# Miniprotein binders against Probable 3-mercaptopyruvate sulfurtransferase (tum1), part 28

Target 1, 298 residues: Probable 3-mercaptopyruvate sulfurtransferase (tum1), of Schizosaccharomyces pombe (q9usj1)
Amino acid sequence: MFSVGKKISFILPIKGVLQKLKDNAQKTVLLDATWYLPTDTKNGKKEYLESRLPGAQYFDIDEAKDHKNPLPHMLPPADEFASYVGKLGIDRNTNVIIYDRKGFFSSPRVFWTFKVFGHEHVFLFPNAFNAWKTEGLELETGEPRTPKPVVYEGAKLNKDLVASFDDIVKVIESPDAAGVHIVDARAHERFLGNVPESRPGLASGHIPTSINIPFTETTAAGITAPKPEEDLEKVFSSHGLTDKSVPIITSCGSGVTASVLFAALKECGFKDVRVYDESWSGYGKRANEDSSLLATGP
Key: E = the ipSAE of ESMFold2; O = the ipSAE of OpenDDE; V2 = 0.75 times the mean of E and O plus 0.25 times the DockQ between their complexes.

## First folded at step 22 (miniprotein)

Design j6 (from j3 with K13R; at its last look DockQ between E and O 0.80; V2 from the best seeds 0.82)
Fold by ESMFold2, look of step 22:
Order: structure tokens, then sequence, then C-alpha cells
Structure j6 (fold): chain B 298 residues (1-298), chain A 81 residues (1-81)
């Protein structure tokens, strides 16, 4: 029997966003996930309060985190995730469409967070403000909505989407990395060990066996949108990532841009992709104290 | 051109929903701003549908305008209470 299935993309152009807004059977929530590096002078919450896509709620990755862990932006406990998103009016059946003002930078981190806790109706809207303007649609200003809280049921951490430090150690100790690719989304000079890290106490370099695909290789017009899928395929294949079934672990400084690679890899059909949530913020501290964990150069 | 009409109908309904949410929150100035935006989109859809001869969409836009006007009246009444 011959059958053909359509590939459903979670990266939506504006017409896909409009279709989700049309869906009378299921609630839709727009999330502004704008976040800036600590070295940036801009503030995502402040920008959200000034203007946003109509009805958007703000998701703060520095608030929705494990407050008991000193590492930046670590995933919150499942019950705290549920409470947080429930206060934004999101239940398990809500279509969640996530954007950020830079285009395709911090929104994939929030996308990954929802996927980790089992939320299936989650989508990315890159280049959102330009797309909105081009369609002649108005932004919302003034006091934002305060939605009625809802109960979010069934949040459970999916370990198949998260890598731990122990997972990394198992890979680097195994012959031929156990067939696992560790992919570093950081800028090339940070990977090489040629520049110091912004956070104190971190070694300069990378995880042994890892390869470097700076996340900007997967984006267009700076970081405003992902490259088209066909170009993404070429980026990944040029780095030896051709077998969609091999396990991949993405890493970066703190898990934000590693999630850009996560989204790009999933869009290209890679089946087994995890984000190393600690990333260099945790690993680099250990590598600073134990040089056997550290590699430098190409 | 049907897609452009449908875009404005979708947006009018979305903004109408937001206007109702603001009204329920007691944020009357915000509700008023949103309902007027919803009406603007619905009128744009109606005018475009008539211009391009999309009879079914024109009727849908007309019904939507009437629905939004009822909400506008409800908001104005709440502001006078």
Amino acid sequence: as target 1 above (298 residues)
Amino acid sequence: SPEEVEKYIIMARWIFYLAREYLEEGKYDRALQMVNLALKYAHRAHELSKKYGHTDLAEEAKRLIEEIEKLLQEIEDAMQS
C-alpha cells in the first residue's frame, strides 16, 4: 500500500501563525521570549512592556529556572514549570507560538523547554515583527493582559531531550565517542580557546570530541531567521552530520544558542537530539580544575 | 486576494477575543482600543471582499462587524457604570 505523509514544520511563517490563531478548537498563546546576553544593555521585559504582538505574554528564561542551582537558566522542576506557564494561561492543549525580537535567538530555548516538559503544540515564529509589519498588522502597546491562571497537568521532564554532565563524560571516555556527536554552538574563537569566557572561573576551550557549528551558520540576515531547510541540510552535512539517526548533543555557553541548533536539527529531521543544559557554564568550571576535560584548537 | 480578506477576518476575530479579555479584566481603555482595532480589521475585510467579489467572505465580514459593534456597546456601557 502506497501512502504519503506531509512533514509538519514547527517553524511557522506568518500564514501558519494566522492559521493557528484561526483554530476555534484550541486556544493559542503568543509568547515573547526576548532575552539578551548579560553583556548587552537591552532588556527583554522592558521591550515587551513597551510593545508586543497582540495578546502576547512574556516568558522570562531568567525567572522560569531552577532557583536552587547557581548555573544560569537551568531547567526548572516540572511542577514549577507547570505553575509558571499556567499563570500565562497555558494548559496542555494550548497552541504556544514563540518569538523573540532578535528573530531566532532566545525563542528556541523556550521552545526546547516546552518540548522537554511534554508540550507538543509548540511552535516558533522567526522574524516576527518584520513579518507582522509587512502584512500591515499593528503591534499592541499599553498595559498588557493578565490572563486568568489555568492548571497545567502532566508536565514531566523528558530525559531523551536533555544531556547531563555524566552523559558528556560517557561520550568523551568512549572509543570514537560512542557514535555520538557533541556540537558546540558558540562562536569559533570561544571553541578554540582563543578568548576568555565572560563568566568567571571558566576554562577557555571546548569539550573533547566536540565539533563547532556556531549557531549563526544556521541563521540568515544575522540572527533574524533560520536558513531554509535545504541550506540547513548543507550546513550540517558539511560538518559530517548526514545520518539523521545518530545521537546529537548540542552545547553552548548556557543552553540558549544550543537550542537554536536543537531546533534547526529537528527541522531537518534529526531523530535523537539533546541539549546539554549546563553547557560551558558548568562544564568549563570543571575543565578549569581538570585539564583532562579540556580541548583547545581546531 | 481571498487570502488577504481572510487575514483581516482572522485578525479581527483575534483582536475581538483580546478586547473581551481586557473587558473581563476591567481594563476598559485597553478593551476600547482593541475593539476599535478589531472593527478596523473587519471593515477592511468587508471592503476588500466587496471590491474583489468574494460574496461569502463579505457576508462573514458583515456579521463580524455587527458582533464587534455589540461588544463596543458593551464596553461603552461598562465605562458609564
Scores: ipSAE 0.796, ipTM 0.935, lowest interface PAE 0.8, mean pLDDT 91
Fold by OpenDDE base, look of step 22:
Structure j6 (fold): chain B 298 residues (1-298), chain A 81 residues (1-81)
Amino acid sequence: as target 1 above (298 residues)
Amino acid sequence: SPEEVEKYIIMARWIFYLAREYLEEGKYDRALQMVNLALKYAHRAHELSKKYGHTDLAEEAKRLIEEIEKLLQEIEDAMQS
C-alpha cells in the first residue's frame, strides 16, 4: 500500500498559519506582498507601515526585480534575491508565509519567486486580513520590526519554472509537436485584442495557440482567495486542461496574475507549470514589430 | 472549544516572542505594546479554559501569563534606565 503521502497544501487557512507559528515560531516569517497596479492610488508599502499581521515583513516586488531589465517585474539575479530576503531575516530553512491585502493577487508572484530560487518552505495565506479579523485577532501598527540580517544560501534559478520568449516561439512554431498549453490570465477583451493596450508600443491580441483563462475565474469572492480545489478542477477541465502531466506556460500582462494561475494549477496537481516572466509587457512589443507573433479573436 | 483556547495561547506566545525581539532592538515602546497584547491573549485563553473546564490549558495559560509578566517587568526596568 503505497501511502500516497498527503501533499501538504501550500495554501494555508488561518488554522494552518497558527500551526506553523506553534511548531516553529522562531523560524517563521510572515511576508506582506501587497502590490497595486501603477495606475492605482494605493501603495502597498505605505499600507504595510500603517498596519500588518504581527511581525510581518514587507516584500516589495518593485524592488526585488532585475533593475537592468526595462520590463516591470523580471526576476532578479539569484544573488540579489538572496541578499534581499536575507535582509528580511529569511534563510533556507525559514517558513515563509505570504499574504497580500487584496487577498490573492500579488502574493502568488512572490510565492512563485521563492519557488524559482528553490525555497521549499513557502506558503500562501489567502484573505489574511479578513481571516485574522474573523478570528478576533489584532493587527500590528507602528514601526515594524527590523529583523537581524541572515545569509540566504544556495539560491539558484530553477529554469523549469520560468518560460522565456524562446520557449514561447518553440510552441508557436510547432504547436502539435510541443504539446504545451499556453494559458493567458488576462481579461477576455484584452486577449481578443478588442481594447487598446495601456502601454505604448504593445500590440493588441494574444500569443498564437494560447487559451484564455482570466485569473478571476480561479478566484472566489472577487480576488480574495482561490476557488476550492474542486471548483478549480472544473474550471481547468472546462478549458480542456485535464491531463496534469501536460506542460503549461502561464502568461499575463506583467507576470503577476500569471502567478495566480500558477498557484491554482499547482494546487490542482499540475506537475509542469512555468510562468512566462516577460508576459505581454515583453511579448506585446515583439508582436508589434512582427505580425507573425500576433493572434486576434478567439 | 479547546481549539479556541489554543488559538489564543499560540498568539500569546507569538506576540510574546515579538515583544522580546523589540526589546532586543531597543524599541521599548513597541516591546511594551506587544507585551500588553500578549497578556491580553494569555488572559483570554485562561478565562476560556476555566469556563469550559480545560484544566491543562488553564495551567498552561497561567504559566504563560507569568512569563509575559516577567518580560513586562524587564521592559519597564529598561525604560527607567
Scores: ipSAE 0.850, ipTM 0.949, lowest interface PAE 0.5, mean pLDDT 95
ESMFold2 (binder alone), look of step 22: mean pLDDT 90; pTM 0.892

Design j7 (from j3 with Y17F; at its last read DockQ between E and O 0.91; V2 from the best seeds 0.85)
Fold by OpenDDE base, last read:
Structure j7 (fold): chain B 298 residues (1-298), chain A 81 residues (1-81)
Amino acid sequence: as target 1 above (298 residues)
Amino acid sequence: SPEEVEKYIIMAKWIFFLAREYLEEGKYDRALQMVNLALKYAHRAHELSKKYGHTDLAEEAKRLIEEIEKLLQEIEDAMQS
């Protein structure tokens, strides 16, 4: 009986989080990655200051980005990433457990970011607040701790996890040759081009040849957690994604919910998944200037 | 269940660690808050372990209570100084 060693999932239930704290508390950082859309009245940092998991630090996706790029949430340079997480007390050997207040909305973006820069010991904790409460555990309030800064070494961008505009163009120009699936995580009406984009100067529609899997199809109601693996498999299979070796590029509005799909696909064992970092914020501008880049309808 | 006892031991240790961090930062009020929470978890672990006959866990919880109480005294001393 080959004990198929249960692949330790990077998605942890509360039991898994507690186990990490038990095994290596001093080298574990809980990371609050709560972020809301600019149109939302809520503010992640403000909420973090109000309450958090005990000892949690805050990762601000609006701060930890390329400030030289006008697009929202582009990956920072490796040295800037290293500097940012070093100030949070995170080094190469730190177990980083990421959560957000919605449950599984913005935390996957931060997870993907850590993976891009080669961090191995990074995990997601879905539905963290509810899980914490259910176990009878208390949240922390008041002024958060200030971690001792450390040096994060060896940050290097892994291009295998990031798709560029040029990568997208290659797929569009030769869809059959590349065998690459572009998956759009946006709402179906946005994908179809039936509604205007909230940001000015963006075309309405989708990338030619792309398929639409709204990220909410991969999550529980309220975006609290990913669906169970069995259900995820059904979702992906229903969209023709059955071969785990086929390259996939995920896209969305600004690269956040594309990372939700990234996490879900990785959970299901897909080997080659990249996130198109520019997403529609960048692509939609290009498509507005060049109609050959734009598709509408299903 | 033993698992429930272990949960509170883990949390007591984690919160205890945080209390020390706050003390080192000079945030005495925060340190005090955390040390009290750590004690709460440690006592709960001890009570449950005794109730269900988990001797090893009971001893661990007892030792942890003593360590946290020592830290509490250190915090109080620091606040008076």
Scores: ipSAE 0.855, ipTM 0.951, lowest interface PAE 0.5, mean pLDDT 95
Fold by ESMFold2, last read:
Structure j7 (fold): chain B 298 residues (1-298), chain A 81 residues (1-81)
Amino acid sequence: as target 1 above (298 residues)
Amino acid sequence: SPEEVEKYIIMAKWIFFLAREYLEEGKYDRALQMVNLALKYAHRAHELSKKYGHTDLAEEAKRLIEEIEKLLQEIEDAMQS
């Protein structure tokens, strides 16, 4: 069978990161996207200030958000995204390489955010700190650099990558629209409705018609890296996701781990994948007040 | 391997770029730390290239060391002002 060319992945091993630096160091920005749950005692910004990959800037999903929306880390308006990343020295032509200290947890959320606003040269670097250490390379400590602000032009929300609550309702209200899979990245017991959500006022359960693929099924060595593509394909096919042309909407608690599934699905060649940005934080409140929106159990 | 030499050359150039950024910002202690790290990587590349007989890479590493040493002097001069 004839091959036209090699597949080019947006998930880079350290050799791929080094190649990007070789090709255009001045137009490459490393982003630390480390984020922890509010109940965690760790702080991503504090850790970034203590140490980082050399030259890295920090992307704070709780600052780069829609400040008029009480839901956690909702996508910012396009002009505010542009202003935020421009202050990090990122313009439309910048190679953006994103990592997080957990490995493969919050960096896919930032990757998705860049994709949503039309940034083409964006990449993920899983297991970054271990890979750096294994290659004998030093982290940077001390005061981080302050890049000169640049203008980011052309940020425009790509609706093909984002699902709204109305999009979810259309799927569950029209059974003959069974061509869309809603995939929930949360832990199985939360999906079943067997444990309460940590935030008050949210129903316990899941979106009717949705299937559960806890995001940890797509990762290796805990959550340090995605599984290899061949193993990801087995995970998805075991859950009935075999037709790569079928539309998929990913959801979770607040859009962070739904983005891990987004990245894993895209790596496997799924063509139509959207993240439901509100996820359970928005949906679960509505489902608590309207039982027609709620399913429980297997 | 030439790939190992190239790794250190790439890193030396990346860190050299960051050292210049810190110098331009007036963050002289940071610039000094970074230029010394760049020099460390460039010397490692030079040592490995000579050990394995990669003549073109050895010459590239040598030229890079000279550039980094010039920047080191610029940083030291700025710190004395």
Scores: ipSAE 0.812, ipTM 0.940, lowest interface PAE 0.8, mean pLDDT 92
ESMFold2, look of step 22: ipSAE 0.777; ipTM 0.929
ESMFold2 (binder alone), look of step 22: mean pLDDT 90; pTM 0.891
OpenDDE base, look of step 22: ipSAE 0.849; ipTM 0.949
ESMFold2, fold request of step 23: ipSAE 0.796, 0.800, 0.801; ipTM 0.935, 0.937, 0.936
ESMFold2 (binder alone), fold request of step 23: mean pLDDT 90, 90, 90; pTM 0.892, 0.892, 0.891
OpenDDE base, fold request of step 23: ipSAE 0.854, 0.852, 0.853; ipTM 0.951, 0.950, 0.950
ESMFold2, last read: ipSAE 0.793, 0.780; ipTM 0.934, 0.930
ESMFold2 (binder alone), last read: mean pLDDT 90, 89, 90; pTM 0.890, 0.888, 0.891
OpenDDE base, last read: ipSAE 0.852, 0.852; ipTM 0.950, 0.950

Design j8 (from j3 with L72R; at its last read DockQ between E and O 0.86; V2 from the best seeds 0.84)
Fold by ESMFold2, fold request of step 23:
Structure j8 (fold): chain B 298 residues (1-298), chain A 81 residues (1-81)
Amino acid sequence: as target 1 above (298 residues)
Amino acid sequence: SPEEVEKYIIMAKWIFYLAREYLEEGKYDRALQMVNLALKYAHRAHELSKKYGHTDLAEEAKRLIEEIEKLRQEIEDAMQS
């Protein structure tokens, strides 16, 4: 469980990052979570090996996954998460500061992953490379660190942060009784059903009852940073999300940009937010074979 | 400003820590590169603290330069042995 009701500043400007380094250098890991869509020609690990924030380790969303599930980058089992992050020098007490090169794109997915497994001291650093360079600070090149492996104890999946397909079905079968908002982070034309999905075998459209907030509505300067909290609240209220106590499930193509909405909602104080990990990759396949699961249009 | 001096002191200490980590890993070329970067930040902090009259920070930066030079010598010794 997140520390709901405590005002924790988990989105850090560079001054906040420097403060963490000042307070607990030996207990702080900078984590490069750069990831690109399969259709992109860029490679996050290759870019990490070329340059990084000093001392940063790389978190590979497509390596740290459930290898037994055919769906893309599903959450790993808790013991595999623990083993993976332990090899990066991360234990339960480590301050983990996560960035990605696009700014605010894949790092929220890794943030959410840490929260799901109960990691308390995890933070986001948007616009990291630009902020670093603007402050006159050097990037690191050359061979990265090989940190001493540590034991990560107590990883346990928190089901309060994850939605399953069965959770979605309960909402759409009894929408008034459920009282849950399903929020789709995909581009508007994908939500409407006006364009095909890039992954094969997926219906074009959206989950019945869901609303569309493309994740880019929550970001500034493209996708380099989240909007300020005041502007985020305007975005959510313009879509009818004003009651901070109402449960919200975020979805997208495969769970990455749904996590951008997760982070933005939590920043605004929404108390009960889950990510539908399968997202359209799982749901859209079922909806392709059962049109009762499919909605199109606004 | 004292905040700018503090930034470079924090970074010098962080990079100094990373230099020690590379040294412990036996990555001597990387340790040397990092300790030289730490020294660059510590000198920047010292220069700015003197320019702006922050005497306590200037003394801290000067002590840090001495610590970093000691580590550089340790790394160079390890590379020769």
Scores: ipSAE 0.808, ipTM 0.937, lowest interface PAE 0.8, mean pLDDT 92
Fold by OpenDDE base, last read:
Parts: sequence; structure tokens; C-alpha cells
Structure j8 (fold): chain B 298 residues (1-298), chain A 81 residues (1-81)
Amino acid sequence: as target 1 above (298 residues)
Amino acid sequence: SPEEVEKYIIMAKWIFYLAREYLEEGKYDRALQMVNLALKYAHRAHELSKKYGHTDLAEEAKRLIEEIEKLRQEIEDAMQS
């Protein structure tokens, strides 16, 4: 991200993390956002309890969600978000540095969530465990600390960062007039509709007019980190995304990897990026009932 | 390098802070573990700073070691009470 004439990235190398700790350790929270797909045998919370960056707290995307919505991982109400992060010792002025064990998989979702509710001091730390080890630093094991609860004030949903189903329909009905690009972060075969969805009751295919940029095209091998900015620019340019002012909506399976694209696009200076929170978990159900909402092939 | 020394100083301070937090929570074993780790980093910083002639950093590391040692004593006293 760019701030007034100076390029200040919200993506921090270990040197940047150390600088934050140096400048304001007492107002810095390391946040473990490790999450795995339901089909994975691994569990983020369990792994957090086993080892973490020293002093890190855990953000559970399965808990910090709208429990009234049957869809997975829908944004919680603002008051519930505030309550949740307040219990983690996070207030409006806290520097929040988010990481995950894969490196750059689920942490962007939590990053996006903080941005949605207007938090300014939020950062991503890619490849955290490897970076930590490379610097000769030790992980923490044993019972985690229990932070002192604080009050998080001023949480308000920024609608400019969230796309709804209605927003998608507007694009489909008038693609040229809308001037909006819908980018699907899912695997190419899923986008094409060549493979069945793992979740029942979902159509196979993609949103009409959408383009496919698998999120893995924006990351290093193993999803350890985002590609360098120069490489990201090439990726986005190759898909016709060159104008940084053009509105973009990202989508995926459940809003997690769509946030990876969100982070990558923001790193490249795209100004208007929204995440379709329902993603295919919600859209695929709708498309299963209404074929006009479904496209297959390239 | 000075940067490497600074890294260990930063980490020592961070871990030291966490040790205090654990102590306040009544988690004495965890506090002690963190104190020992903080000392490890502080000593590394001190050794490297002296080796390469970084006088200011050496003094900072030395002060930090002394502060952490005080906390260690406090924890040990608390565990015996």
C-alpha cells in the first residue's frame, strides 16, 4: 500500500516485524490466523496450542463469523467483531501483525476483516515460521498467554470492501456499463466446471463474465508468501488488469483465498477491490437453482 | 553486524515483556521459561556487541541482562512462597 508519497507496504518482512516490536511492543499483537480447509486433517487452533510466535494470539475464523448465516465464514456483526478482538487484547490503536502456518493462505482473510471494520494498523507477515527460524529465533510452546481484555471502539462495516450478491448480479446484467472485473481465485478446473464441488448442492462453473486467476498464481510455491510486486504486476497484466482505478471484485470458495487476491491487488496499488463474501458457497447454491447465473468453460 | 545485535536486543525485550505478563497471570513456570529465553537473547546481544566493538549496544544489553535477572529472582521468590 502507498501512503502519501511514500511506499509503505502492509506486507512486512521479518525486519519490519522486528521494527514494530522495537517501536511499540506493548501495543503490538502477533496474530496467528492459521486455518485449513475442512477436508484437511490439520487444525489451526491445535497447532497454535502446540507452537506459535512468542506471545501470539489466535484468531479463529470459524468463531469470528456470523453464526446466524448458514454460509461459511460470513463477516460477523461489527459489535461481535469488536467483542472478539477486544478479548484478544486488541484495540483501535493496536498494531496487528497477522501470520499463518502455510505462509500466506488464511492470514489475508483476517487482514481483510480488520480492514472491513476500519482498523488502520494491520499488517501481514508472510512465511513467518520460516523467517523466524532463519533468523535463529525460537518459537513459543506451552500454554499461551491470556491477554487482558480491552474495549475495541468504533468498529463499523466498510461496505466499500465487501461485495454482495446484488453487486454481482449488476455486473452480470450489464458488464460493459458496470466496468467491474470479477476475479475468481479458485483452481482452474473448478472455474471451468470440469470437477464437482466438494460441498453438496453447489453448481459447477463460474460467475458469468468473471476471469480466473488462481490465487496460487500470486503466491510462491507452497503458498508461503506473495510473489514479488514485479511478478504480481506481470500476473495481473497478463489477465488484462492494468488500470489501477478499475473496480475489482474477488471471489473464491468461501471468501478465504479471495482475500489472498485482495492483498496482492492492494500491494500492486489497485484502489477499488472488494471481496464477495458469499463466494461460491453462496453463489453456487443460487446458480444451482438458476442456470442463468452459471457459466462454464473459459 | 549491528543489525544482528539489535535483533537479539529486540527479542530479549519482547520476551522479557511476555515473561512479566505470564507472571501477572500467575503462570510462574511459563514466566520462568520466558525469562530464561530472554536472558539467552540478551547474552547473545552482549557477546556480539563486545566482539564487534558496539559499545552503546553492549551497554544496553548489559542493562537488559540485569533487569531480566531481577525478574528471574522475583519469579523464584514467588515460587517458593
Scores: ipSAE 0.860, ipTM 0.952, lowest interface PAE 0.5, mean pLDDT 95
ESMFold2, look of step 22: ipSAE 0.782; ipTM 0.929
ESMFold2 (binder alone), look of step 22: mean pLDDT 89; pTM 0.889
OpenDDE base, look of step 22: ipSAE 0.854; ipTM 0.950
ESMFold2, fold request of step 23: ipSAE 0.795, 0.796; ipTM 0.935, 0.933
ESMFold2 (binder alone), fold request of step 23: mean pLDDT 90, 89, 89; pTM 0.889, 0.887, 0.885
OpenDDE base, fold request of step 23: ipSAE 0.859, 0.859, 0.858; ipTM 0.952, 0.952, 0.952
ESMFold2, last read: ipSAE 0.800, 0.791, 0.804; ipTM 0.936, 0.932, 0.936
ESMFold2 (binder alone), last read: mean pLDDT 89, 89, 89; pTM 0.886, 0.885, 0.887
OpenDDE base, last read: ipSAE 0.857, 0.858; ipTM 0.951, 0.952

Design j9 (from j3 with V35I; at its last look DockQ between E and O 0.75; V2 from the best seeds 0.77)
Fold by ESMFold2, look of step 22:
Structure j9 (fold): chain B 298 residues (1-298), chain A 81 residues (1-81)
Amino acid sequence: as target 1 above (298 residues)
Amino acid sequence: SPEEVEKYIIMAKWIFYLAREYLEEGKYDRALQMINLALKYAHRAHELSKKYGHTDLAEEAKRLIEEIEKLLQEIEDAMQS
């Protein structure tokens, strides 16, 4: 279902997905972006190979990355993004509808990745498997399709959607002059510095000046779907985010759940939102060696 | 009511497209499974449209069934080659 009026939501219920298929069937790719934390016993690629929404291709967050960078899931170079998605049958004119099996967890990261490289026709389908089942529609099993590769032209990184470590330093060294909110999507105890990070060599705490909005505050029924827009606005306003023109940089452990906040903020009309791709995986290493970069507590 | 009929028409067309993709890939068993699913959705749309008097949708579903049956024949021919 689309929003009425002048606003078109990129977060689609199943009726909105069906509408895209109705109007653009041959130019639509359903994309399974399922990814699990390393501590989880499940594997997204293996689940995709067993069953999927009919015709879905798999987007592997851990394959479509900068292979020269030791940090997890860093954005790939634009030409490698283009080559990767082209092999999935995606060109510039393709409608891309992204889901993940958890509902609203890793699919926003892939959504953000497409937006970063200038892909306009990209959408999120939360709670996809439950919605599919409720409508009486069948999943696909057996060997997945192998689409003919296409050429993806014009991929170029949009720096307006990505924050670097240097961008973070500018904010924390001059917070009043910067006028930027840094928002941490991690669980509260990790933000406070009360729990060690799972990866060795990372400090416990948060970026100075940042505020904590654990991404689960923006989701419903665990992490199966985003909250409705009016509830999202309450979440953000309760944390002091009321001026939708103020720049926001989201961060988390490795850029996945920061993208959940990115999607939620954009749905609420925040105009200038960037994801700090490195997130704590890189920042926490620096903060472990330089305590001036580290804050703890509320 | 028309929304339910259109749901099955949309799905029949989507699955029909996927069946053609599988056929072009030489995955004949998969193409056959998908075209039979497309036929099931198209028949459901036709049955519902007639039951509820949606004459334009009933004609669309009928035309779709005919297209699906033609592709089914193409798939069966490819499997016997």
Scores: ipSAE 0.731, ipTM 0.913, lowest interface PAE 1.0, mean pLDDT 91
Fold by OpenDDE base, look of step 22:
Structure j9 (fold): chain B 298 residues (1-298), chain A 81 residues (1-81)
Amino acid sequence: as target 1 above (298 residues)
Amino acid sequence: SPEEVEKYIIMAKWIFYLAREYLEEGKYDRALQMINLALKYAHRAHELSKKYGHTDLAEEAKRLIEEIEKLLQEIEDAMQS
């Protein structure tokens, strides 16, 4: 009887968070990954300074990126990632629990980033603020803790979790041979190319052969939490994603909501999921210059 | 439920840990705030445990209260000197 070891879900309810704090408080770091679109008036860091889960540190996705790349959210080099998280008091053995104020919006991007660099003990805490309040627990205000810097060792980019433009091209050139599904997390109207892009120089439409699953189809009560696994299975199956062994590449506008899909797919047991880091911010520019890269309509 | 009591014990310990970290950082005001919160949770745990007849948890909560109060006294003494 192969005890299929119950894959401990990386998505934690508040009870799971409390259990981590009970078992290993000194090696647990709560991360506030609250991020808003540039067009929003809200600022994640500012809100973090106002209130947070007790002891939480802030992970800024606009800071922890490749600054040499003009695209908005490209992965940093491994050494820069290591330096960044080391300053947050995170090492290889730290239990990292990630949340965001929206509930389940930007935290998956940070989760994916940690996975890319080989961190094992990383978790998501959906709807953290509401869960905290419901349990009668208080938030922390005032000046945040300044952790003692530590050395993060062994950061190495796992290419199996990241898709490049070249990877996308391979799929579109030989869709039947590749056997890879490209899933676009953007809104349906953007996918169809019916609305203009907010950034100049980007084409309107989608990657040829891609499937549209707006990330909001995978979340409950807005974007506060992922749907239950049972419901996620229904969503993915309705889009023809039933074989858990089939490679999937997720894409979106800037790599954030693609990571929401990444987390949801991983929760459902999909084995091979990559995020196209450039997403439409990078691809749309290329498609604007080469029409063979662009599809419109359904 | 015992789980409710345990929640507050866990939180008291966590917040108490953070208080000590703030002390190490020299953030005394923040440390005091956290100590007070830790005490609040520990007392809540103690009250609930007594109400529901959880003797072992009550004793744990009591010990935790004593430990936190000891640190509080030490800080207060240090600030007066």
Scores: ipSAE 0.833, ipTM 0.939, lowest interface PAE 0.5, mean pLDDT 95
ESMFold2 (binder alone), look of step 22: mean pLDDT 89; pTM 0.888

